VHH binders against F-box protein SKIP19 (SKIP19). Designs and how they scored, part 30

Target 1, 302 residues: F-box protein SKIP19 (SKIP19), of Arabidopsis thaliana (Mouse-ear cress) (q9m0u9)
Amino acid sequence: MASSSSPPAAMEVGESTNWTELPPELTSAILHRLGAIEILENAQKVCRSWRRVCKDPSMWRKIDMHNLGDLDDMDYNLEIMCRHAVDRSQGGLVDIGIWYFGTVDLLNYIAHRSSNLRSLRLIRCSQITDDGFVEAVVKLPLEELELSYCSFSVESLRVVGQCCLNMKTLKLNKHPQKENDDDALAIAETMPKLRHLQLCGNGLSDTGLNAILDNCSNLEHLDLRRCFNVNLVGDLQKRCFESVKVVRHPNDSIHDIDIGSSEDEDPYDFSDIDLMSGDDDFEGYYDFSGASDFSDYDQFDF
Key: E = the ipSAE of ESMFold2; O = the ipSAE of OpenDDE; V2 = 0.75 times the mean of E and O plus 0.25 times the DockQ between their complexes.

## First folded at step 12 (VHH)

Design k1 (from y7 with E28T; framework vhh_nb_b201; at its last look DockQ between E and O 0.52; V2 from the best seeds 0.00; counts 0 for: pae E 2.7 > 2)
Fold by OpenDDE, look of step 12:
Structure k1 (fold): chain B 302 residues (1-302), chain A 119 residues (1-119)
Amino acid sequence: as target 1 above (302 residues)
Amino acid sequence: QVQLQESGGGLVQAGGSLRLSCAASERTFDYYAMGWYRQAPGKEREFVATISRGGSTNYADSVKGRFTISRDNAKNTVYLQMNSLKPEDTAVYYCAADWDSSYEDYDYWGQGTQVTVSS
């Protein structure tokens, strides 16, 4: 009696989820993972339902203007696009990230249109002047500030700290610097409520670090990656780990830091060469035994 | 915020012509799709014409062959040339702007200009 094994039930080809018929809340959740550029250039054109979600002001409470492409190849102006995105928020913008294309005019526009902005992230924005930056930012109730790979003066940082009294998060990432405690001292002086501090590549020394630890008693996270002028050893190390819950060491990996361009990948980060130390002891005994007898080459007489 | 100001409306006889203008306040006019809408008394606002950033145009069936939308980016202005006007064309005409013209849901609107076509 051959037990006829019934063929496995054909998995019912699940009803092709019509993505255009998703509830607005789910659509919003999906689309919110896109940057503002992708929303404005692509997502809002897909269908009427997506368009409706893309036009909802709630979608624009957080704006990420991270450009994943070549800025020079874009058929649109990112500053103008950003202004449009800000307008979509209808004053409800609380978080904005700007990569590369930030201008004084754009900051002023944001500051004017978004009086409740709590988080500002400027990454590689070299066109913004110190004066323009300060003028715009001091008007904002910022609790989070990122100034990564920008060229702002320490005085600008100090003034912002003096005006933004509720600063809880600061990211001040730079290319590795020579010893300089100016940033650290400005932070220690003006930002006592900090909980999160990221200073990747900062030139601060032990002196600067001590000043931060002395004055930022609420600090929970401290990122000192690539701070090569800090000797995080002995008493200072102990103090740091006793005072701060999470500390990233100067020599820790920076792979999780979005630095905006792959170009700064040090081509010499040979770190992932797993030198498989294959100890293969190939004691290959080359038995050179076969000394073939080249005896016979006859003395030609001539 | 992009501000739009319509002009050129007025009273015209049936069969006459009128040219509407809409000036945008922003120098970034070239990055917006532009459109014209109209609203007659007691009726809903209806699409009239649109022009994309690239200059592609579309028209409502009711105005095809009679109306022409155009833009001058150097002047930050969009135009609506209206020919062979009919009493049914009587409405407030609104200028509109949007980042994308794929749909008839513009983000910026003017205050409108009255067009009256007498029989």
Scores: ipSAE 0.687, ipTM 0.875, lowest interface PAE 0.8, mean pLDDT 87
Fold by ESMFold2, look of step 12:
Structure k1 (fold): chain B 302 residues (1-302), chain A 119 residues (1-119)
Amino acid sequence: as target 1 above (302 residues)
Amino acid sequence: QVQLQESGGGLVQAGGSLRLSCAASERTFDYYAMGWYRQAPGKEREFVATISRGGSTNYADSVKGRFTISRDNAKNTVYLQMNSLKPEDTAVYYCAADWDSSYEDYDYWGQGTQVTVSS
């Protein structure tokens, strides 16, 4: 093929680093820290060596599509970028996170091409219907699912649990809900292998929590922050600490959730946190600062 | 996955003209860089022309001034206008698409269309 001998940006670097001379494994380590947007818009353009690494399907086993949700202010389309990233995985995709722009068509595109997908995270994707979600994900061997600030029914959740028999991590984050145990009962019924469960803002009661503890005997981490219909004291608290390694309490601060990368388990809007955290912190109860379960939380594998 | 379909190839006399078209099967075209490549019998595939998603063009020296690449994003189509054709332009012409046009190892390729220039 006729082409330029090298890209201008790679030739004009003023630093001591020669990007063309890095071993591929070091280049890969650097590039794995980047999300798909940064790779496709910038990193793959640096030099031919970086381009070759960025085209390697192993770079696309995990796809992070984190963004700020201002889709119309970009000169590129995130849904189309995501499809391109999925194509680069060549069927090897195991972990994908999508913020805001997810659609039924995109989800079907992923499901058709990613038979080994183990982890799906949908954050603030309000345009995916229950039927579209279910139809796509029942084909996938999911072990990890996040549905944060999405509007999926309990029936969809139940179908996912019935079809994804090895579900080990579930995050269902919502704005605080009125009392309702439907999600908790569906989880207890269909997901006995759970090791990590996050239900921030869920409407479950002590009844729903007991059902989860009865049926999810492998549970290692349980996050009940903003579950204001659970009173985690007395016998129920004792039961939780005897069976679960790490427990986050309903009134615990959620500010610690925001510390970390775009892959953090608990992405949450700071503006929604301040009013609720301030009210609960007045009582002085559930302060987890310095708690042993907080220390264990940072060590959990994903 | 982007599917590319070329058309407009055929037999033409030296000095003549042809217009090639490449349509994408998906409405994603305006977010990709597009290119034309060709492969003559017994030769390696070579670069002909590119057009970025913003419309910036680049050409191989052997075709500059004779060939023009353009895109119609509303029709999901890229064109290659080939004027003043020479026998050495005889090749299978391939349409290609990628997120980026900095390098010529595009991710998506059409099946090709034959162009034959008789002397």
Scores: ipSAE 0.419, ipTM 0.777, lowest interface PAE 2.7, mean pLDDT 80
ESMFold2 (binder alone), look of step 12: mean pLDDT 82; pTM 0.829

Design k2 (from y7 with Y106F; framework vhh_nb_b201; at its last look DockQ between E and O 0.47; V2 from the best seeds 0.63)
Fold by OpenDDE, look of step 12:
Structure k2 (fold): chain B 302 residues (1-302), chain A 119 residues (1-119)
Amino acid sequence: as target 1 above (302 residues)
Amino acid sequence: QVQLQESGGGLVQAGGSLRLSCAASEREFDYYAMGWYRQAPGKEREFVATISRGGSTNYADSVKGRFTISRDNAKNTVYLQMNSLKPEDTAVYYCAADWDSSYEDFDYWGQGTQVTVSS
């Protein structure tokens, strides 16, 4: 009796989900994972239903202007694009991230059009002057601020802290600095409501850290990665871990920090050379015993 | 915000010609698709013509062969040359701008200019 193994049920070729016919809410959820650039240059051109979703002001409450491409190869102006994105929000913008191309004019435009902005992220925006930055930002009810790899003065930071009294999150990432407590002292002086503080590469010392711990009693998260002037040992270490729920150590990995450019990957981070120290002691005893006795080659008499 | 200002509207006899102009904000013009719409009394606003950033044009069937949209980026201006005008072309003409012209929907609008074609 040959057991007829029934052929495996043909996987019903699942109804090809027509992505153009998705409910607007689902489409919105999908498209919201795209940056503003991708939405404006690609997604809004796909179909009429996507276009409708892309024009909904709710899609533009959060704007991410991060560009993963080469800025020099773009056939469009990112500042103008960002202004357009801000306009799409119809004043409902609450969170904006700007990489590389930030200008004083753009900040002023944002500040004027988005009076309820709560989060501002500037990454590698070198064209923004201290005065222009301060003038724009002090008008905003910011609760979150990122100034990563920017060149703003400590005075600008202090003034912003004095004006933005509800600051809960600060990210102030820099390339590793010499010992300097100015930023830490400005933060300690002006931002007592901080819950999240990221100071990657800051030059603060133990003195600066103590000042922050003394004055930022609500601090829940402290990121000190690459803060090589802090000696986080003994009493200071204990104090830090007792006061703050999550602390990132100066020597912790920075792989999860978006630094905006792959170019600063130190090509010499040899750290992932898993030296498989395979101590395989292959004591391969090459028994060279078989030296066969080539004795017999006879003395030809000639 | 992109500001658009139409001009060149007026009264013209049937069979006549008119050229509309729309001046846009200086810094932004080159990066926007431009369009013209019109609204006749008691009717909905209707598409007339578009010109993309690259200069590609599209026209409503009702104006095709009679109207020509063009742009001068150096002057931040879009034009609508209207020839062989008909009484049915009587409307307020609106200039419009958008980042993309893939669809006949625009984010920015002018105040409009009146075009009246007499029989």
Scores: ipSAE 0.761, ipTM 0.909, lowest interface PAE 0.7, mean pLDDT 87
Fold by ESMFold2, look of step 12:
Structure k2 (fold): chain B 302 residues (1-302), chain A 119 residues (1-119)
Amino acid sequence: as target 1 above (302 residues)
Amino acid sequence: QVQLQESGGGLVQAGGSLRLSCAASEREFDYYAMGWYRQAPGKEREFVATISRGGSTNYADSVKGRFTISRDNAKNTVYLQMNSLKPEDTAVYYCAADWDSSYEDFDYWGQGTQVTVSS
């Protein structure tokens, strides 16, 4: 059985650095809570011990490029920083999230360097074409995909399902859409192994939902918030609650979903809570969802 | 795929001057710290100079006042102007790049260029 037995990190002579004497695994646990920007701009500069941890490829198995979306106010280029972070993973990257600055060239860079990538999250990326997205994704053994507030076609989604045969988690979040079952039908046809499906703002109807339930028999979590063309009553309601462990209803609180831009002015915005990936009922998650429901339903993007 | 390519090395007499260049490729290095290191035969690699993304410079004591590091971001290039050269400056000179210049374990390194200073 694997054991974690790490000696304390060596200390630089002449420093009083109790914090910097933590075993590398404890330092890594603390620093894992930071995004790539905080690590590269600040944490890696603290001391030699932190620098060594920040350089370790294991720190870069997950890259989180979350940012506020105001790229003009930064004194560095996030796309270039992201390539640097990918280089540090030395081919061990399994999970990456990119907000706003994603490009076809960046996706290709990642795909050529990260043959074991399992999770890709693209949020509000406007410069990635359908062809560029498909070209990169067919190279990747994805099990988790998020495409939030992007403009990819249904055909691109279908190609993903056809090429990524072990898709377990899909988040396809949009601003509320007119009735349209195309996404739901593509998901039902190509992604039978899904366990977690988030379709916030999707235009699917009861027809699309039935198709998903008919074909995605392994679903454990289904999030239908802002799916205003679904009428979850009667037989359909029974099917959902008999087949799926956790169901979020069209009118449930959306506080834990980032709807606005990175310049959100709400100090109570809990946009990071939608990154909680646990599969169990979490009491804290419910409390945050309930408390935030009244803060501001009409946001910038809608 | 990131490459740093040094040039401008060679043989020079003591008291002479050389200018080293390092061209970066694959991406713009405007936001990187850049540096020069050197390694004499049988010796460990040692720090020579760094320049931050904002243009702030730092030098080893042994070269201060004689060497000048500079950068031209439009050409994606960093330079080392070496004046008043001494035989002790004989080494392979390496260009390096990293997001941070505080520590010597830079992420990217060039192949090196030989500088030989004769008496």
Scores: ipSAE 0.608, ipTM 0.857, lowest interface PAE 1.4, mean pLDDT 81
ESMFold2 (binder alone), look of step 12: mean pLDDT 82; pTM 0.836

Design k3 (from y7 with Y103W; framework vhh_nb_b201; at its last look DockQ between E and O 0.37; V2 from the best seeds 0.52)
Fold by ESMFold2, look of step 12:
Structure k3 (fold): chain B 302 residues (1-302), chain A 119 residues (1-119)
Amino acid sequence: as target 1 above (302 residues)
Amino acid sequence: QVQLQESGGGLVQAGGSLRLSCAASEREFDYYAMGWYRQAPGKEREFVATISRGGSTNYADSVKGRFTISRDNAKNTVYLQMNSLKPEDTAVYYCAADWDSSWEDYDYWGQGTQVTVSS
């Protein structure tokens, strides 16, 4: 008799999980928690199964290029790595975040290859001109935009709001600024569909805040941390609490802001005077044209 | 996107030499692993040589000692020096590039250049 009635064998007690034999669905779930750098430098090298998942364009719908800004200490070029990640998305990229190394050329590369990009996050990218930024993003159906510790003009912000008609999330974080309502007025005028607004360190006054509340009637989350020209008390406070589900106050803690900032710990940052603080992290402005791996140029190559 | 263009193929007699070149465009390839693969008529594509981002090389046993892979990052070019050629080296040779050299499913491939070794 060759008949078998035994159920499939259970995993033996005491054995460790063999990560190389996981089902693709579980492997994908694990790998989705990784950023692009970790995937390209490490995860895709683990085994053939992980390599196949890491090459799947669906893994590259969201690209996270978070880094510490120490670009010259690496054996690789983050801008080139980012282009490679964008290529792996095969046109399916919907969300990308770039810290420090962003350039106009990189933005154009992304915009030309990612017609469905909904979310663009630029953090401490000081090399991008206003014209270059506007030209790239007006082509994109953006619904989410972050410009944190960048130097874009209010004119650029206004054009983006006029061209990206479905803007729902805006993060426009800065070092604390002197009173200036220009950003708030541009937001109020051009982004009526906003649901999430983060303005950490913005110079807006109560006047600018009222303009936002008047025109952004769908606002659900409002973050005013370090907006020291807003006095969120009395009638204005009541208006915010009645209109907006979640409000962060000017003096609330900033430890949970995901920007890698150490602004308050930088001895050269005059956070009360924006005119002298133009460079938040001097180490973030590396000349990236130089490779950190000196083995790339060998004078003995004949 | 990255474009890889092979050149330097042709007809050569057994015992002869050829130097293949592969020029990359639109991106610095010095951050990539580069490789040469070949496919003879009726056979699967097979590994020939790789050179890592840092310049480390690896060769198939069938070509070790006869072929040399090298790269010139300033010219964005990788080379395959092929010496002591044999008729069994006859194939289409492909240049390939990827971020990682652990696997043979490279992300970028050239169109190939024909190498024919007679007699």
Scores: ipSAE 0.591, ipTM 0.853, lowest interface PAE 1.5, mean pLDDT 81
Fold by OpenDDE, look of step 12:
Structure k3 (fold): chain B 302 residues (1-302), chain A 119 residues (1-119)
Amino acid sequence: as target 1 above (302 residues)
Amino acid sequence: QVQLQESGGGLVQAGGSLRLSCAASEREFDYYAMGWYRQAPGKEREFVATISRGGSTNYADSVKGRFTISRDNAKNTVYLQMNSLKPEDTAVYYCAADWDSSWEDYDYWGQGTQVTVSS
């Protein structure tokens, strides 16, 4: 009696979900994972349904102008594109991230068009002057600010802190600096409502850290990665961990920090050469003693 | 925000010609596709012509061979040359701009200019 093994049920070729027929809310959720650049250059051209979603002002409450491509090879102006994205929001913009191409004119445009902006992220924006930055930002009800790898003065930071009284999140990431407590003192003086503070690569010392801990009593998250002038030991360490729920140590990994283009990855960061100091002294004495006695090759006469 | 200002409209006899101009905001013109639309009394707004950033043009069938859209980026201006005008061409003509010309849903619009073609 041969048990006829029934062939495995043909996996029903799942109905190829037509991506163009998705509910607008789901389409929006998917497209929102794209940056503004991808939306404007690609997604809105796909079909009428996607175009409709891309034209909805609600899609533009949050704008991320991060581009992973080569800025020099772009056939479009990112500043103009950003202005267009801001216009799409119809004044409903609450969060904007700008990478590399930020200008004073763009900031002024954003400030004028988006009076309810709560979050501003400037990453590697070197073209923005201190005066232009301050003039634009003091008009905004910011609760979140990121100034990563920018060259703003401590005075600009202080003025922004004095004007933006509801600052809850600050990210002030820099390349590792010499000992300097100016930023820390400005933060301690002007931003008492901070809950999240990221100071990757800041030059603050124990003095600066203490000032922050003394004046930022609501601090829940403190990121001190690459703050190599802080000695987070003993009483200071205890104080920090008792006062702050989450603390990132100066020597913790920074792999989760979006630093932008890897151009500054020193290709020679040989740091991950695990020198396996395998001191395995395998003195394997290969006793080559077995010199077999090739004695016997006899005198054949011929 | 891109501002668009139409000009060149007016009264013309059938068979006549007009040239419409639309001036756009200086900083943004080169990065937008430009279009012309028209709306006759009691009718819906209809597509007339478009010109892409690269200069590619498209026309409504009703105006093909009679109208020509062009742009001067140095002047931030788009033009609509209208020849062999007909009474049916009577409408308010609107200039439009968009980042992408693939669709008829332009983000920016002018106030319009009246074109009247008399029989």
Scores: ipSAE 0.539, ipTM 0.823, lowest interface PAE 1.1, mean pLDDT 86
ESMFold2 (binder alone), look of step 12: mean pLDDT 81; pTM 0.825

Design k4 (from y7 with S102Y; framework vhh_nb_b201; at its last look DockQ between E and O 0.52; V2 from the best seeds 0.66)
Fold by OpenDDE, look of step 12:
Structure k4 (fold): chain B 302 residues (1-302), chain A 119 residues (1-119)
Amino acid sequence: as target 1 above (302 residues)
Amino acid sequence: QVQLQESGGGLVQAGGSLRLSCAASEREFDYYAMGWYRQAPGKEREFVATISRGGSTNYADSVKGRFTISRDNAKNTVYLQMNSLKPEDTAVYYCAADWDSYYEDYDYWGQGTQVTVSS
């Protein structure tokens, strides 16, 4: 009985999906994941169908201006690019993220062109002055604000809280600070509608945390990672977990937080612990000579 | 938003020359590709010339060898030198700007300037 080895199924050379012929909605969904920089510099040059999608105002309701490359090697101005992206939205912009290159002029441009902006994220934007920030932001109906690794004053935060009465989400991430409750008190005073609060690296103490818990009754998510001045134990811990659905502990991992380029040397790189190579000369000659002759294990017949 | 203002249009005799200018709003000019389009009465707008951010140029076949596009970044201005003009070149000429010049679909447009070539 000759076992007829069935020929290997011819791998149907799957019809090479022509990516240029995808429905516009699907193309949009894919391209939106690239970010504004990649869209403008690469995707919109691929073909006419992609370019049509890239020029649709709906594509620019959300703008993410994050460059993962070296900013110094760029052949274009990110501020000008961002203005162009804002223009593409035709006033329909509701969410914008700006990394590193934010300026007062850019914020004013955004505020003027995007009166319905609901979400603003500024990450490591050191060139924006307090006055310029406040002037631009108080004009916007913001519900979400991120000010991560920026140098804005607590007074700027307070004024924004007083003007943006519908603030639901605040991210105020910093490098670990000494004990300081100013931010926490400003939040407690001005942002009672908060549902999501991220304070990674904030200097708030138990006093600041209590003030937030007293005044932000709608808080559902609280991120206290790297808040090393909070002692989240006993009654305070109980209160926090009873009041807030999701709490991140000061010592929880921060791997999911985009902190930007890691080149900020964590001053606590204890890598230079010169483990003194103790020269312990343990010459111990373990003479493993005893190759015992496991010759004999017999042919049991069964 | 980039603002574009054309100038230099007018009446010229066939075989004559004209130089159009387009002034762009400050700060942004260096980062945009620039182009010229024209629209004759009863016709669709057509591509004339483009110049990239890097200075690379392209022309419509109908104007090759007669028209020259150039830019002066220090003046935020793009130019269209038109030589050997023909009656068929009569149109409203529009300046345009976009992030790149890969396609003929510019985001910013001027108001246009009338060019009339008499026979």
Scores: ipSAE 0.742, ipTM 0.899, lowest interface PAE 0.7, mean pLDDT 87
Fold by ESMFold2, look of step 12:
Structure k4 (fold): chain B 302 residues (1-302), chain A 119 residues (1-119)
Amino acid sequence: as target 1 above (302 residues)
Amino acid sequence: QVQLQESGGGLVQAGGSLRLSCAASEREFDYYAMGWYRQAPGKEREFVATISRGGSTNYADSVKGRFTISRDNAKNTVYLQMNSLKPEDTAVYYCAADWDSYYEDYDYWGQGTQVTVSS
């Protein structure tokens, strides 16, 4: 007697669990951990109870479109699926993440229907133009933005900082770059309210880092992994650790961050250094396949 | 906004035929289940026919053998061919669609088209 998924590995004894008989609140807690693809293609089909939860607009306040990037291998279109998920939110969308398939048209669809969107994450979305991105984003009351492995210009980043006045979280991850402080200076100039900043692979130097520390006085978390143009030693190290509660070093483990495409081999890949512990800003150690205790586990700590 | 637009309703004599069409707009509906429902005045909305994303069809007992649902994904349209019409088929007919599932609580509904079958 089990739900449509395999029994959790953490089950203490060999008895079956009937997931279809769970209280609605517990069902909702489990389903909130799923991405939109899993919900639409599988979870909503399990039973009437799960279907009812998956139809509730509150389930769609956060939309996670995480996927493996194998867009041609799918039996469905992720852009169309994403539009459907946005419709289910009925204007209540506050957080959306899009991997690979994002387009200017999709961003505009989201922006026109989601006036309360606070968090936008774009990962490996190479087909969005700078102008299209800016046009969509300046309409949104963003407080959190992720642009990872995308191709946006410093100019578009500066405009976003000028228009989104309450930016508190920025993740701007790249393959390791040659020395260049342009991003750091734009952030320092336009985003003084930042509390959390992740710049994995950024080309900033000590100059760019000092500019950030000068102007982003509210920083609580700073992630400099793969920022190989900073020398986090001496006075700079002291300044950084005294100003910021949590700092990730250039050579710290990157196991919890998507690394670059295999086709764009990264000569600064330090995969052999990932054996050391100390990653406290993203907890990926516990990989439970089931829902033991059914407590929420946040894969992003900010 | 997704819109489902029904057409093809009207007045016909018993034994006649009508073809209802429902055009979907805003996006491709290839990945959706689609269906037809009907509601006579003062009655609950009732199931007529559905067609899955993969083309599998299901019919209410009262219309089996007389009605045929089909879809044309290139035109983003679903059809209901209604043959051997009876006065009891008189109702407003609604088109409905949702991401393919096994359930009838669809997300999108049309405004309906009136079908009236005279005795």
Scores: ipSAE 0.660, ipTM 0.887, lowest interface PAE 1.1, mean pLDDT 82
ESMFold2 (binder alone), look of step 12: mean pLDDT 81; pTM 0.827

